VHH binders against p49116. Designs and how they scored, part 52

Target 1, 238 residues: p49116
Amino acid sequence: EGPLLSDTHVTFKLTMPSPMPEYLNVHYICESASRLLFLSMHWARSIPAFQALGQDCNTSLVRACWNELFTLGLAQCAQVMSLSTILAAIVNHLQNSIQEDKLSGDRIKQVMEHIWKLQEFCNSMAKLDIDGYEYAYLKAIVLFSPDHPGLTSTSQIEKFQEKAQMELQDYVQKTYSEDTYRLARILVRLPALRLMSSNITEELFFTGLIGNVSIDSIIPYILKMETAEYNGQITGAS

## First folded at step 4 (VHH)

Design g65 (framework vhh_7n9e_1)
Fold by ESMFold2-Fast, scan of step 4:
Structure g65 (fold): chain B 238 residues (1-238), chain A 120 residues (1-120)
Amino acid sequence: as target 1 above (238 residues)
Amino acid sequence: DVQLVESGGGLVQAGGSLRLSCAASGFTFSTYSMYWGRQAPGKGREWVSGISSGSSYIAYASSVKGRFTISRDNAKNTLYLQMNNLKPEDTALYYCARFGSLYPKGFDYWGQGTQVTVSS
């Protein structure tokens, strides 16, 4: 019947906290990441196919894939976020923590490896010059993943994922007709998202959440907010 | 300034009902998501229910789903929790909270709470 995504789902605009401090701090990083997370959840919630699955399924899907959606959002918004600057500041902090013996070398190694995987992913997406339409469909493929443990309605989720893949293929073949292998190069990037630890993402970007409340625990409430409340979170309005 | 004041708690027999109220002042109540939480003596906090600004989206903890109903009256700046079929395990201090943002605010204002005690 109609397309899975409309032109409105291609628009993905992150509003950064202002002004950017001279030296990055945990508050600025967490606020920036929180805005991106809320923008990503609002984006998912606006998809009619997602709404059609029902609230319980919606919550389960986003709980399973929020880290993959967030990572795609980091890649898509890397320039507006100055992500390379944020990652450099985190790396500098971690290196100083090693020198001061504040963190174990094993933990720092795990976190540094995560940052390097994230940077490699973002660099790969930048090198491919992924456009807004392609990002929208990659996010849809990730969102409608039927293979997460514990999901119900997996046949319908798989149908929406296949629809996303078909519409992405149609777009790429028409827009980049001269590049026969572009779709394959894009799709092969997606498995790397599953290698990103959600626990390490929380530690890097969401330090300062309410009383050690995890992102997993707040997802049901975020998904049930009104559009005006999402807009407030996205822009940082009171 | 921002205030959240709970009322309606009390002593009730198992199987009974209570209706809690939270009176909000000092902010535009109609634009914020509101929550009910509880804390039993010697235990951690447990989130009970949440409601969006326009009542379009409502969520419940699995332990209270089907027994409790959250609602709000934006004209009266009041949040409600209707508690039915109460169990001894529901004994706790019940408090309301405002959700300001994921960061930096989070649940930025909390009421002092109203005690609910459920006997056998």
Scores: ipSAE 0.000, ipTM 0.192, lowest interface PAE 12.7, mean pLDDT 82

Design g66 (framework vhh_ozoralizumab_d1)
Fold by ESMFold2-Fast, scan of step 4:
Structure g66 (fold): chain B 238 residues (1-238), chain A 120 residues (1-120)
Amino acid sequence: as target 1 above (238 residues)
Amino acid sequence: EVQLVESGGGLVQPGGSLRLSCAASGFTFSTYSMYWVRQAPGKGLEWVSSISSGSSYIKYPDSVKGRFTISRDNAKNTLYLQMNSLRPEDTAVYYCARFGSLYPKGFDYRGQGTLVTVSS
């Protein structure tokens, strides 16, 4: 059949809150991150293959991979977000924290390690000069991961992931024909996404906006509300 | 004033079970993620488990996964840790901790602790 993704799915445009404050604060960071998370879930929902899996499978997939999708989005939108400035501000705040017990110190170290891993990931993607088509297909590969525990329809999910991999290969070979090893360099970056803690991502980016409720608990509500709103629009009922 | 009061510790034989409780007061318990952490004699603090405000997100390190179960009762403002198949290396003071917004404030408050001793 047709391609897994259309040009519509390649377009990924983050609109930042404006104006940017003189000093970065938790509200600006959380609003920016929430916009990126919403954009990422709306992007996933718009894929016909994703819709074909059904609501329960869609919820399970997004719950399993939201951190990987969000991190790819951070890398793709790093310049628009001034992500390096945000991370530097967080690091500076952590370094100037009041003296704490040994585990609090160990948790600060874990957060610092997470920030380092995130910076290294974004730097590697920037050095590879990953384009919009490549990001779209990497997000699709991550989204259609058949290996998360508890999934149903795993054979269908695997077929969509293989289709994403095939289309990425075709694109890279056509567009970067002189660079025989480009696809391999891109794909070896993906395992790092699974080593990054979703809990630490949640604390760094979503604390101020969603309080102490988890992203995991919010995802089903957002997906349901988005579906209901979309259906309302197509029926003409507003 | 924020208060966290642990109970349920004691002496238990290897392979035995204990249930720890933490009574929370002075804040809206149902809106906070909570932790259990422990400190073995002569060692630093070790994270044992975490639970989100609605119990939808729960984590354990490999050292206790499959043996310990964290839970909460928001109506009673109480956090629990069910500890099964206890080992001598689980001997520690166990602390209930409230999760703050950022990891530098991750343990805004912790209780006085409850001693768990696993020996024969």
Scores: ipSAE 0.000, ipTM 0.106, lowest interface PAE 16.3, mean pLDDT 79

Design g67 (framework vhh_brivekimig_d4)
Fold by ESMFold2-Fast, scan of step 4:
Parts: C-alpha cells; sequence; structure tokens
Structure g67 (fold): chain B 238 residues (1-238), chain A 120 residues (1-120)
C-alpha cells in the first residue's frame, strides 16, 4: 500500500498559447481554458487509484467534478494565465452585451455573481499561499467525492477520499507545524466550489465550443485520449 | 492547406443504412485523431464519434452506440462512418473533423459536410 499521490502528481505545469494577442479574444481565452481542462483530466487519469476504479466510474467521477477541478486549476495557475486580465476582458464583453440589450438582466446578474465568486475563491487561495502539494490533495479530495448522484463503487471512492484527507493532514502538520489551524482554513474553502455553476463556467471560458456539444459529451474522449494526442493538446501542437 | 471532403450522404428510409467517407489531404493523416460531427436542421452541432490515429481508441455518442461504426484507412487517408438502423432523428449534415488544439473538443471542421436525410 503506497501513498495516494506521488511527486509526479504534484507537478502541474500549464503551457500558455503563444504568441499572446495584443487584445484578448474569445479564441485565446478558449484555447487557454482548454489546455487547463486537458491538463486537469490528464492529471486525474495518471493517479493509480483513479485507474483502479475502471473506465465507467472514471467517466462518472470526472463528469461530476470537472468544474471543481477546473476552478482549482484556475486558482493554482492564476498568475501563469493572467486570470485577472482574462476576467476583465470577459466583464468588458458583458458590458457591451448590456449596452446592446443582447442578454437579459437576470442572466447578466448570474454571470457577474459567478465571476465575483470565482475571484473571491482565487483570492482566498492566494492569501492562504496554497502550495503544490496542498493543491494536489485538494484536487484528489474533490475527484474522489462519493456523494455525487448516480455514482457506483461509492465505498471505494470514499476510502480514496479519506486517504487523500489523511495524507493532506500529514503533509500540512509536517510542513506548517506551528500553524495549528491551517488545514481547517484550507478545507473550509472547498464547499464554495460546489456552489459555482458548471454551465456558467462553460459559457465564460469555453465560448468557442461547437454549438450544443457540452463538456460532459467530450469527457469520455479526453479520458481515453492516447498520450501523443494528449501531448499535442497541452503543448498546442497541431 | 488542410482539406476534408465528405461524401456518401443521401435519402434513406428508417431502418436503412448509409456509409459516409471523408477524404483528407494537406496534412499527415496518420498523426491525427478524427471525428464525425453532425448538425440537425435548426440545432447546433453534435459530436457523433471519434477514432484515434491508430484506431486503438474509438468512442461513440450514446445516441448512436450499437448502430454506427467509425473506421479509418491510413493508407488511403480516408475516414468512414457506417450507419445502420437509421432513425429520423439521425437526419443532419455530417462533418468530418480533425482533432486539433483550437477548441475544447479539439476539432477542425470541414465547411461542406454531407447531408443525410432519414424519411419515410
Amino acid sequence: as target 1 above (238 residues)
Amino acid sequence: EVQLVESGGGVVQPGGSLRLSCAASGFTFDDYGMSWVRQAPGKGPEWVSSISWSSGSILYADSVKGRFTISRDNSKNTLYLQMNSLRPEDTALYYCARFGSLYPKGFDYSSQGTLVTVSS
């Protein structure tokens, strides 16, 4: 019985599209978000415990939690992505939509509230100075969530989540030994991830998506992607 | 330039079969995964099926599982979709797509497509 995660699972390096355009556009935002999504799913599929659950369970888990994983990835990669600049560009686009009466006031309110919640989350993680090990275990905790509707093998999933929680506790206690309440401060941030709408995340970051094809529909494809094909996506090779 | 040319569409009765082909040129076909995507009248595009460069990985939308078969012939730079037990809801313009880095779905679309109409 080894640890749930190894040092290879702590490494999480996002490669941004190059060159950066003079003005941010939908294409650049969508490509950047897609790379983060692919990196997040590749990270999940590399975990031996995740692989042991089998393809059907893997697909169900990722479909249930992709928005939580993606949001944690946004927080972790906020500086690399210049996330604040991307959010400002999205807000500018929304203001133009208001001026042109293209969106209802209720929809604009929902989207703006989502952007505010996302910014609050990313700011809280930055202020806590969450490190790479802590992010890896937080992602594992949300990945191995046994309480999503429709899941099978919930007992095994719960055991992997508990293992992630225990290994995070051991890490924090060893690394931040004098900060008695650090683990509690980190864990109370996680419930906010479930309050963020996956539909709004999809509209904000994946506006270049083709018509009615949803993130849910492509998850099985990404999870079964060959290594060469995956590498082409995360490095931008075509 | 990358070119994808779809063919094989037509009018067929419910329960019938059609075989679509996509001829690829302008890139190394063997280096890319390929997909079929369809767009029904008045609706947005729907992903149908994907096949990896080696044919080692194949995926289908739940709506077509057991009825459609995706395949490729790398020696001919051609992608195929065998469609059996066709239903009226399969009526759509069908596009061949190369897996690329431009979209979250990883697809570059042909502009032409091939029309499949399933009617009595």
Scores: ipSAE 0.000, ipTM 0.186, lowest interface PAE 12.0, mean pLDDT 82

Design g68 (framework vhh_brivekimig_d4)
Fold by ESMFold2-Fast, scan of step 4:
Structure g68 (fold): chain B 238 residues (1-238), chain A 120 residues (1-120)
Amino acid sequence: as target 1 above (238 residues)
Amino acid sequence: EVQLVESGGGVVQPGGSLRLSCAASGFTFSTYSMSWVRQAPGKGPEWVSSISSGSSYILYADSVKGRFTISRDNSKNTLYLQMNSLRPEDTALYYCARFGTGKPKGFDYSSQGTLVTVSS
């Protein structure tokens, strides 16, 4: 039938908190990351195919893939976020925590390895100059993953993933018609997203969350928000 | 509501040069790859060149490689095609194109295009 995604799904505009503090702190980083997470969830729930799967399946899919969607969003919005500056501030905080004996050396090593993997992924995407259309379809491929345990509509999810792959292939082959291997170069980057720990992502970007809540716990509430309430979160208005 | 307005076409002699421009509105230009497509009289559309959103990834059809240069200015929402060493075979209506999600398996063309005539 019609395409899986519309033009509205290619638009992905992150609004950063203002003003930027003189010294980056956990609250600014958490607010910036939260806005990206809310934007990513709003993007997903606006897809008609996603809505057609039903509320329980939607929640299960997003719980399984939020870290992959968030990481793709970090790569896509790296310049808007000044991601390199945020990562440098996180590294500085970790170095200070070692000196103050607040974190173990083993934990610091795990977190630093995660940061290096994240930087490598973002650099790979930047080098390929992934456009907004390609990002939208990569997010769709990740979202419609039929292989997560506990999913009930796996046949329909697989069909939506295949449709996303076919539409991305058609786009790349027509837009970059003389580069027969561009699609392969893009797709081989995706498995790295599965190797990134959601727990470490949460620690790096969401440590300022109030109430000792996990991202997994808040996902159902985000997906049920009214559009006006959602817009308030991503713009910081009211 | 996507609007693409081409300009810069004209009549030139073989070996001459022209610079085409495309003014884009109604979408976030900086997030889309853009292409130039041409259609010569009595022939089907031919893809000419594409440029990624950040300008770091650029491709050309073999027929124009080394003669044409695609570029963009995201601050002005404008796409360019610098055409050098023009040949009679380059005579065509040139379209600024964005791949369209509302147009299955096709580019979202401007309806007008800009005419390039290379007289021999």
Scores: ipSAE 0.015, ipTM 0.575, lowest interface PAE 7.9, mean pLDDT 85

Design g69 (framework vhh_brivekimig_d4)
Fold by ESMFold2-Fast, scan of step 4:
Structure g69 (fold): chain B 238 residues (1-238), chain A 120 residues (1-120)
Amino acid sequence: as target 1 above (238 residues)
Amino acid sequence: EVQLVESGGGVVQPGGSLRLSCAASGFTFSTYSMSWVRQAPGKGPEWVSSISSGSSYILYADSVKGRFTISRDNSKNTLYLQMNSLRPEDTALYYCARFGSLYPKEYDYSSQGTLVTVSS
C-alpha cells in the first residue's frame, strides 16, 4: 500500500539555460522546452506505480500523454520560463510571417489557435493558484490515463488513476477546506489538455534542433536513460 | 571537467565519404549517450544522430538516414560518424554532444567542432 506519490514527487525544479538572450531565439526556446520534457519524463520514471507497469507499458503511456504532461509542466513552470515572453515572441514572429507570405494562412491560424488555448490554460491555472501538490496529482491523473488506444494493462492503469484522484481529493479537502468547489474547478481544466495538438506543440517548442525526428521517436530512449545519463542531459557538467 | 574534441572534417566532392571522430575525456564516457549535431553557415543547429551508452539505441535525422552511421568505442572513449554519399547540403560545422543537449557549446565542453565542406 502507501500513497501513490511521495513528497519527492511533489518537487519539480526546472533549471533554465543561462543567461537568457537579449532577443529570444529558437535555440533558447527549444533548449528550455527540452529541459522541461526531460524533467517531466524523469518525474514519471521515479513513480513506483509507473515502474511496476513495466517498460513497454511505460513507453506506450508516455507516448500517449507527453503533450498533456508537457503542457502541465509549462503551466507549473510558467514563471521560471518567462513563458508569456516566449509566447509573445512566437506570436510576433507569426504575425510577421503573415505579412511576408512565408506560411499558409490556414497553418498560421491553427498555430495561433493553439497558442491561444495554451495561454488560456496557463492563465486559468495561475488564477486558481495551483500548488505543487495539486500539480503532482494532476500530472499523475494524466499519466495514468487508461483510455488511450493500444494500451495494455488498462485495468491496473485505471486503478492508479483512481488512486491519484482519491489522494488529490483528500489533499484539497484538508488543505482548502473552506473552498468547497476548488476540486471541481481544478478537474474541469484537464479535458482542455486533450484538445491541444501534440504536432503543433512539437512545431512550436521542439522543431529547431531535433529536426525531423518526432517526440514519439525519442521517448523510448529518454525513458531508458540511466540516472547518470539523465543528470548529464538536464544540467551538463560545467 | 568534460572535454569533447571533434576531428576528421575536410573538403570532399559530392558523393564522397568522411569519418568524423570525437575524443571524450573528463567523464565516464561508457555511461553516457552521445549525439552528433551540425550547423551549416547561416542556419541554426540541426540534430544529426544519437547513440545510447551501450549502442542498443540509435537514431538518425531523416535527412541523413541511410547515408550516415553513428558508432562508438567505449574502450577508446571515442564517438564516430561515418558519412557516405555526401551532398552539398551536408556542408556544416559538426559537433558531438550528449543526447538531449540542444546546445553543445553550453551543455558539453566542446567549442571547436569539425568543419565538413562538400563542394558543388
Scores: ipSAE 0.000, ipTM 0.241, lowest interface PAE 12.8, mean pLDDT 81

Design g7 (framework vhh_7n9e_1)
Fold by ESMFold2-Fast, scan of step 4:
Structure g7 (fold): chain B 238 residues (1-238), chain A 119 residues (1-119)
Amino acid sequence: as target 1 above (238 residues)
Amino acid sequence: DVQLVESGGGLVQAGGSLRLSCAASGFTFDDYGMYWGRQAPGKGREWVSGISWSSGSIAYASSVKGRFTISRDNAKNTLYLQMNNLKPEDTALYYCARKYTGSWPLDYWGQGTQVTVSS
């Protein structure tokens, strides 16, 4: 019955807080990340196939994959976010924390490994020159993952994932006809998303705004927001 | 509304050159890969060339490789096809198109611009 995603689902435009501060601080980083998270959840909620799965399934899917969607969003919006500058600032802070003995060595190591994985992922996506259509369908493949624990309607989720894969394949084969292995190179990047800790992502990007509540705890609330409330979070409008 | 408007076609002799342009509106141009396709009289549509959103990846049909060059200007929302060493077999209505989702034809097609190559 038509394509899985419409034209509106390919468009993914992040509005950054402005002005950018002279020195990056936790509030700016967390506001930027929150806007991307809300944009990503609004994107998912707008998909008719996603809506058709029902509220309980929608909540379970987003709880399971928000970190993967967020990381794809970071890669897609890396230039708009000045992500390299944000990550460099975090690395400098961690190096200073080691020298000043403010954080445990084990924790610093975990966080540095996470940042390296994130940088490698974003660099891989940039080198592959992933376009907006490819990003939209990679997000759809991630969203419609039938293999998360506790999911119901796994057969229908799998069907939507296969539809996303089929539509991506047709696009890539037609657009990149002489690069026979492009689709394979793109798809093998997806397992790396599962290796990135959602807890560490939460600490790096959300501490200043989320405070004492986890992203898992707020997901049902975000998914129930009216469209105007989503837009307010995305643009910073009251 | 998605709109694609092609221009630059005409009548040329074999061995000649033409540059086609496609003005895109109604969508975010730099989010999409773009294509040129063509249709000869009484024939089905044929893919000619494709270009990624950043111009980092470009592909051509074997029949036009080495003769045609696809390019884009994202600031101007414009797609181009430089056609050199034209052959009578290149005679067709040339269409700007975007996105392919598992069926032919492509999602959105312009009105087309006619290219006629005399022998």
Scores: ipSAE 0.000, ipTM 0.327, lowest interface PAE 13.7, mean pLDDT 82

Design g70 (framework vhh_brivekimig_d4)
Fold by ESMFold2-Fast, scan of step 4:
Structure g70 (fold): chain B 238 residues (1-238), chain A 120 residues (1-120)
Amino acid sequence: as target 1 above (238 residues)
Amino acid sequence: EVQLVESGGGVVQPGGSLRLSCAASGFTFDNYAMSWVRQAPGKGPEWVSSISWSGGTTLYADSVKGRFTISRDNSKNTLYLQMNSLRPEDTALYYCARYSFGKSTPYDVSSQGTLVTVSS
């Protein structure tokens, strides 16, 4: 009956691989992205409401929304990650690929459009000065999305999403009381997350995954990891 | 374990100035917007000012606009309120505040505040 989230869910600390290489490579980008993905999944599994939905529903929700959670995480951790530098390196690689006739022009256009959408999203979040509480509740809103195909328990998921929206509204109204339109400005950014391709996100950030495994296939295993294994993944410790 | 420790209050003449400080601990300070709230003798709590996590956005109650300045130092986990041109009606206990999770009160105030008395 209490609030959907707690102070522990507002804290979102990404530990980057150290040291940052002089020249960015797929290994560093993949390790950084994997740490963020693991942190995002650990965040989700720590929510009591999420746990209450049960394992099958949890897996289905995260499979449906991992790209949205990951993108919100990229925006929230953009400075820690030096995301602009990572994206610039990816763009440079793509420009060299077209020059060497290694990728089709249509594919490069799709990837460049994705990078532009990501940059615009992160820029809009920075301009809105989104705080940790707001990020936590935006992540909760996308996590508890009842409208993904094939979901069961949609009524309970919708209830948790509405609870997240109400708690975010209460926070914004009390904290930014004289900014009447702040909540509307924040919420209208969310639909853009669904326009971003999870396949292109995988190509940009997870190309270094050994064994050519998809994010979709590893989600159930990540959600079942013990806390020590999670901590090892997000800090790079063995 | 949210801890907010206010300081800097005192007795001052009308037209004087005071700088309040709030030392925060037990949470990730730079993840939260912070507020100052005051309670005058015999009155309910009044929101005074808020500042975004980065310090980029500041908001003020009409009663203090142009006289008070809110600021923060995230490296020190400290919130400040610079109060200028103080008036007798500014006399109150001043509380450093963070949004309250699921409580009926508007803000989470974990200390006794700091007293500001403006009198001739």
Scores: ipSAE 0.419, ipTM 0.761, lowest interface PAE 2.8, mean pLDDT 86
Fold by OpenDDE, second read of step 5:
Structure g70 (fold): chain B 238 residues (1-238), chain A 120 residues (1-120)
Amino acid sequence: as target 1 above (238 residues)
Amino acid sequence: EVQLVESGGGVVQPGGSLRLSCAASGFTFDNYAMSWVRQAPGKGPEWVSSISWSGGTTLYADSVKGRFTISRDNSKNTLYLQMNSLRPEDTALYYCARYSFGKSTPYDVSSQGTLVTVSS
């Protein structure tokens, strides 16, 4: 059987809304996040192994791991997105809400901790200098996680995850042969993804666009989008 | 077609400097670590330096540490090697190579080579 990923799956280019506003408003943040989400979902869809699992299983997988994929995407696209600036803007918006007593102290703490976790994760990935291939394989490992509840074809999913891990190992050994422990350093970052709340991520990045609609509910639609439609969203937005 | 074309080689006196360039085409340049390798007359290939895809990580052979600097411009699909304090023993044909990050890292594509001659 052929490789899980090809060179075509390594490319992960996010196009930001243009022009960038002087003040990062909620709309800009949400649009940027939406584009990243769409890119991440369509990346997954482009993997033959993912396609082979069928529509129902695909939807279930993405529903289970969208936050992790999104977060990896944030890390990968941090520079292009000016993620630090976006996060700072989000914090500023939250401060306004705090002043208006719209949030409990506990909720504020949770949200701020989440933002910190996101920033730290992205910083850690930057320090590791993760490349496009490594990101692709990490995303695949996250995507093909068999341990989510309610999944079908878990044996096949596990096989795909193992394949992703093996290919990552081969790649790292080939590319970074003198860094003996690079693979381990990379893989130990994955648990941090599961410490992050999908609900908080959704609130921070998507509430301005989707309102009361959940990411969970729109995932099937995103996965069914045609490339032309997706491109239209990119060019027609904001 | 994947192609690497180097330039900047020449003759220089000991203590002099040269800057090599390697133009990449036919592939997504910023997906790959890149390396410089050299081959002196009568000797086998010697790894010189490597740089990660982003440029955030660099490695050097002990023989060139402190004298050579590897860099890249991903917007121009170009790899560079700044060579300072050149010595006669640096005389070699210099290649740029793809998929390399360290002396033991294999590469799948390399340039034709540019000659660097250090002589008084």
Scores: ipSAE 0.084, ipTM 0.598, lowest interface PAE 2.9, mean pLDDT 89

Design g71 (framework vhh_brivekimig_d4)
Fold by ESMFold2-Fast, scan of step 4:
Structure g71 (fold): chain B 238 residues (1-238), chain A 120 residues (1-120)
Amino acid sequence: as target 1 above (238 residues)
Amino acid sequence: EVQLVESGGGVVQPGGSLRLSCAASGFTFDNYAMSWVRQAPGKGPEWVSSISWSGGTTLYADSVKGRFTISRDNSKNTLYLQMNSLRPEDTALYYCARYSFGRKTPYDVSSQGTLVTVSS
């Protein structure tokens, strides 16, 4: 009955690709995003409660929420990634695509709206000064979501989510004791994650890496990787 | 494995100042908000101040507002408490604190604290 997470799960260290190019390009952005995605998947698979749900349930949970975990990771790692610079480069690329008539105006508008939602989310998290403990528990709340279609073991998933909520509440109330409404301000940010399209996230951050293959289709293989192979992906060592 | 080592306590006259330091090790210091907690002889622990991971948000107990300043240096894994206009009622053991996962204590307290005595 110990705590849901440990100090190991609070530590979330992204290693950026090197060397950093003089001008940001698709390959650098995709490699950076890939490392964050694999780091996020490794984080999830290292949780004992997650392992206890079994392989089929584990895979279904991650397939349902990878975009939410990835977006929280982008917000948490925004400074180390220089995310604002990456997003500016993506916008510049999209503006060039408009000029060259390579994409429909409706699609470009949809993608730009996604980028603005992402920027707003990351800015709100920065203004709230979310710490590593809070990020770990927000990721746990998102991971252990019992309300995704097609899930089994929903009662056990709900218990783990409630445990995550309880431990986050205890931390915030004891650590930020004079800020009575901090937890509420943090939690109302979470619904925005479900408004973010996983297809658009794939197009923005993974097009150069996965081509026509979806993140959804590769998740089962990522979760089954041996630790050494997995570590190669998050550090670029291969 | 979490270690918190306080220093800077001492004896001071009413109206005097002291600066407390806390050296943290065994965890990623910049992932956590940190707190100062004090315990006067024969009394329970009293929360004094907290600081967010970045130092961007600081919070203070009403009893110390305007007199104490909490700060941190993440490059040195060190937490500070600048105490000005000290009063006899500030006399206590001061503990550097991080939240405890186990809920057995309010905070990870792996140190002996540093004694502050305000005497006239």
Scores: ipSAE 0.621, ipTM 0.843, lowest interface PAE 1.6, mean pLDDT 87
Fold by OpenDDE, second read of step 5:
Structure g71 (fold): chain B 238 residues (1-238), chain A 120 residues (1-120)
Amino acid sequence: as target 1 above (238 residues)
Amino acid sequence: EVQLVESGGGVVQPGGSLRLSCAASGFTFDNYAMSWVRQAPGKGPEWVSSISWSGGTTLYADSVKGRFTISRDNSKNTLYLQMNSLRPEDTALYYCARYSFGRKTPYDVSSQGTLVTVSS
């Protein structure tokens, strides 16, 4: 069998909405997040191994890990997105809600902690200076996680995850041969992704676009989108 | 076609400095870590330095630490190696490569090499 990923899977270019507003409004944030989400799912779909699992399994996998993929995408695209600015804007919007007494103290705490976790994760990844190949393999490892409940073909998923891990290891050994612990440093960041609340992420980044529609419900639709439709969504939302 | 073309080699006296450049084409430069490798006459290839895709991480062989500096300009698709305090033992053909060369790593695409000679 050939490699799990190819060079084509390394490219992960996010195009931001244009023009950038004077202040980051909810629409801009949601649109940016939507584009990242679509890009992430499109990336997953481009992997032959992912395609081989079939539509039902693919949908289930993405439903299980979309938040982790999205978060990795945030980290990878943090500079292009001006993520710190986006998060600051989200906090500002949240402050308005706080002043209006729309949120409980506990909820405020949860949301603020989540934002902090996102920022810290992205900072940690930046500090590690993760490259495009490493991100691709990390995303693959997250995507092909067999430990989610309700998955079919778990043996095959596990095989793909192992393959991703092996290829990452080979890459790191080749590229960063003098940094013997780099692989470990990278992999130990993955557990942080599991601590991220998908619900809070959805509320922060997507509520303005999808309203009461869940990311879970639109995932099958996104995965079925043709490339032209994907591009159309990007253009239409701008 | 992937191409790497180096320049900047020459003859210098011990203690002197040189700056090597490597122009990359035929691939997305900023997706790849880059490395410098050298081969002295009668010796095998020796890894010298590597730099991450963004330039944020740099690695050096012990033999060149503190004397050599690897850098890159992604906007110009160019890799650099600033070599200071050169020694006769630094005499070698210097290659730029897309990957780091270790004992366990196969050679990938590399340049033709530029000769650096350190002699009094």
Scores: ipSAE 0.020, ipTM 0.345, lowest interface PAE 6.3, mean pLDDT 88

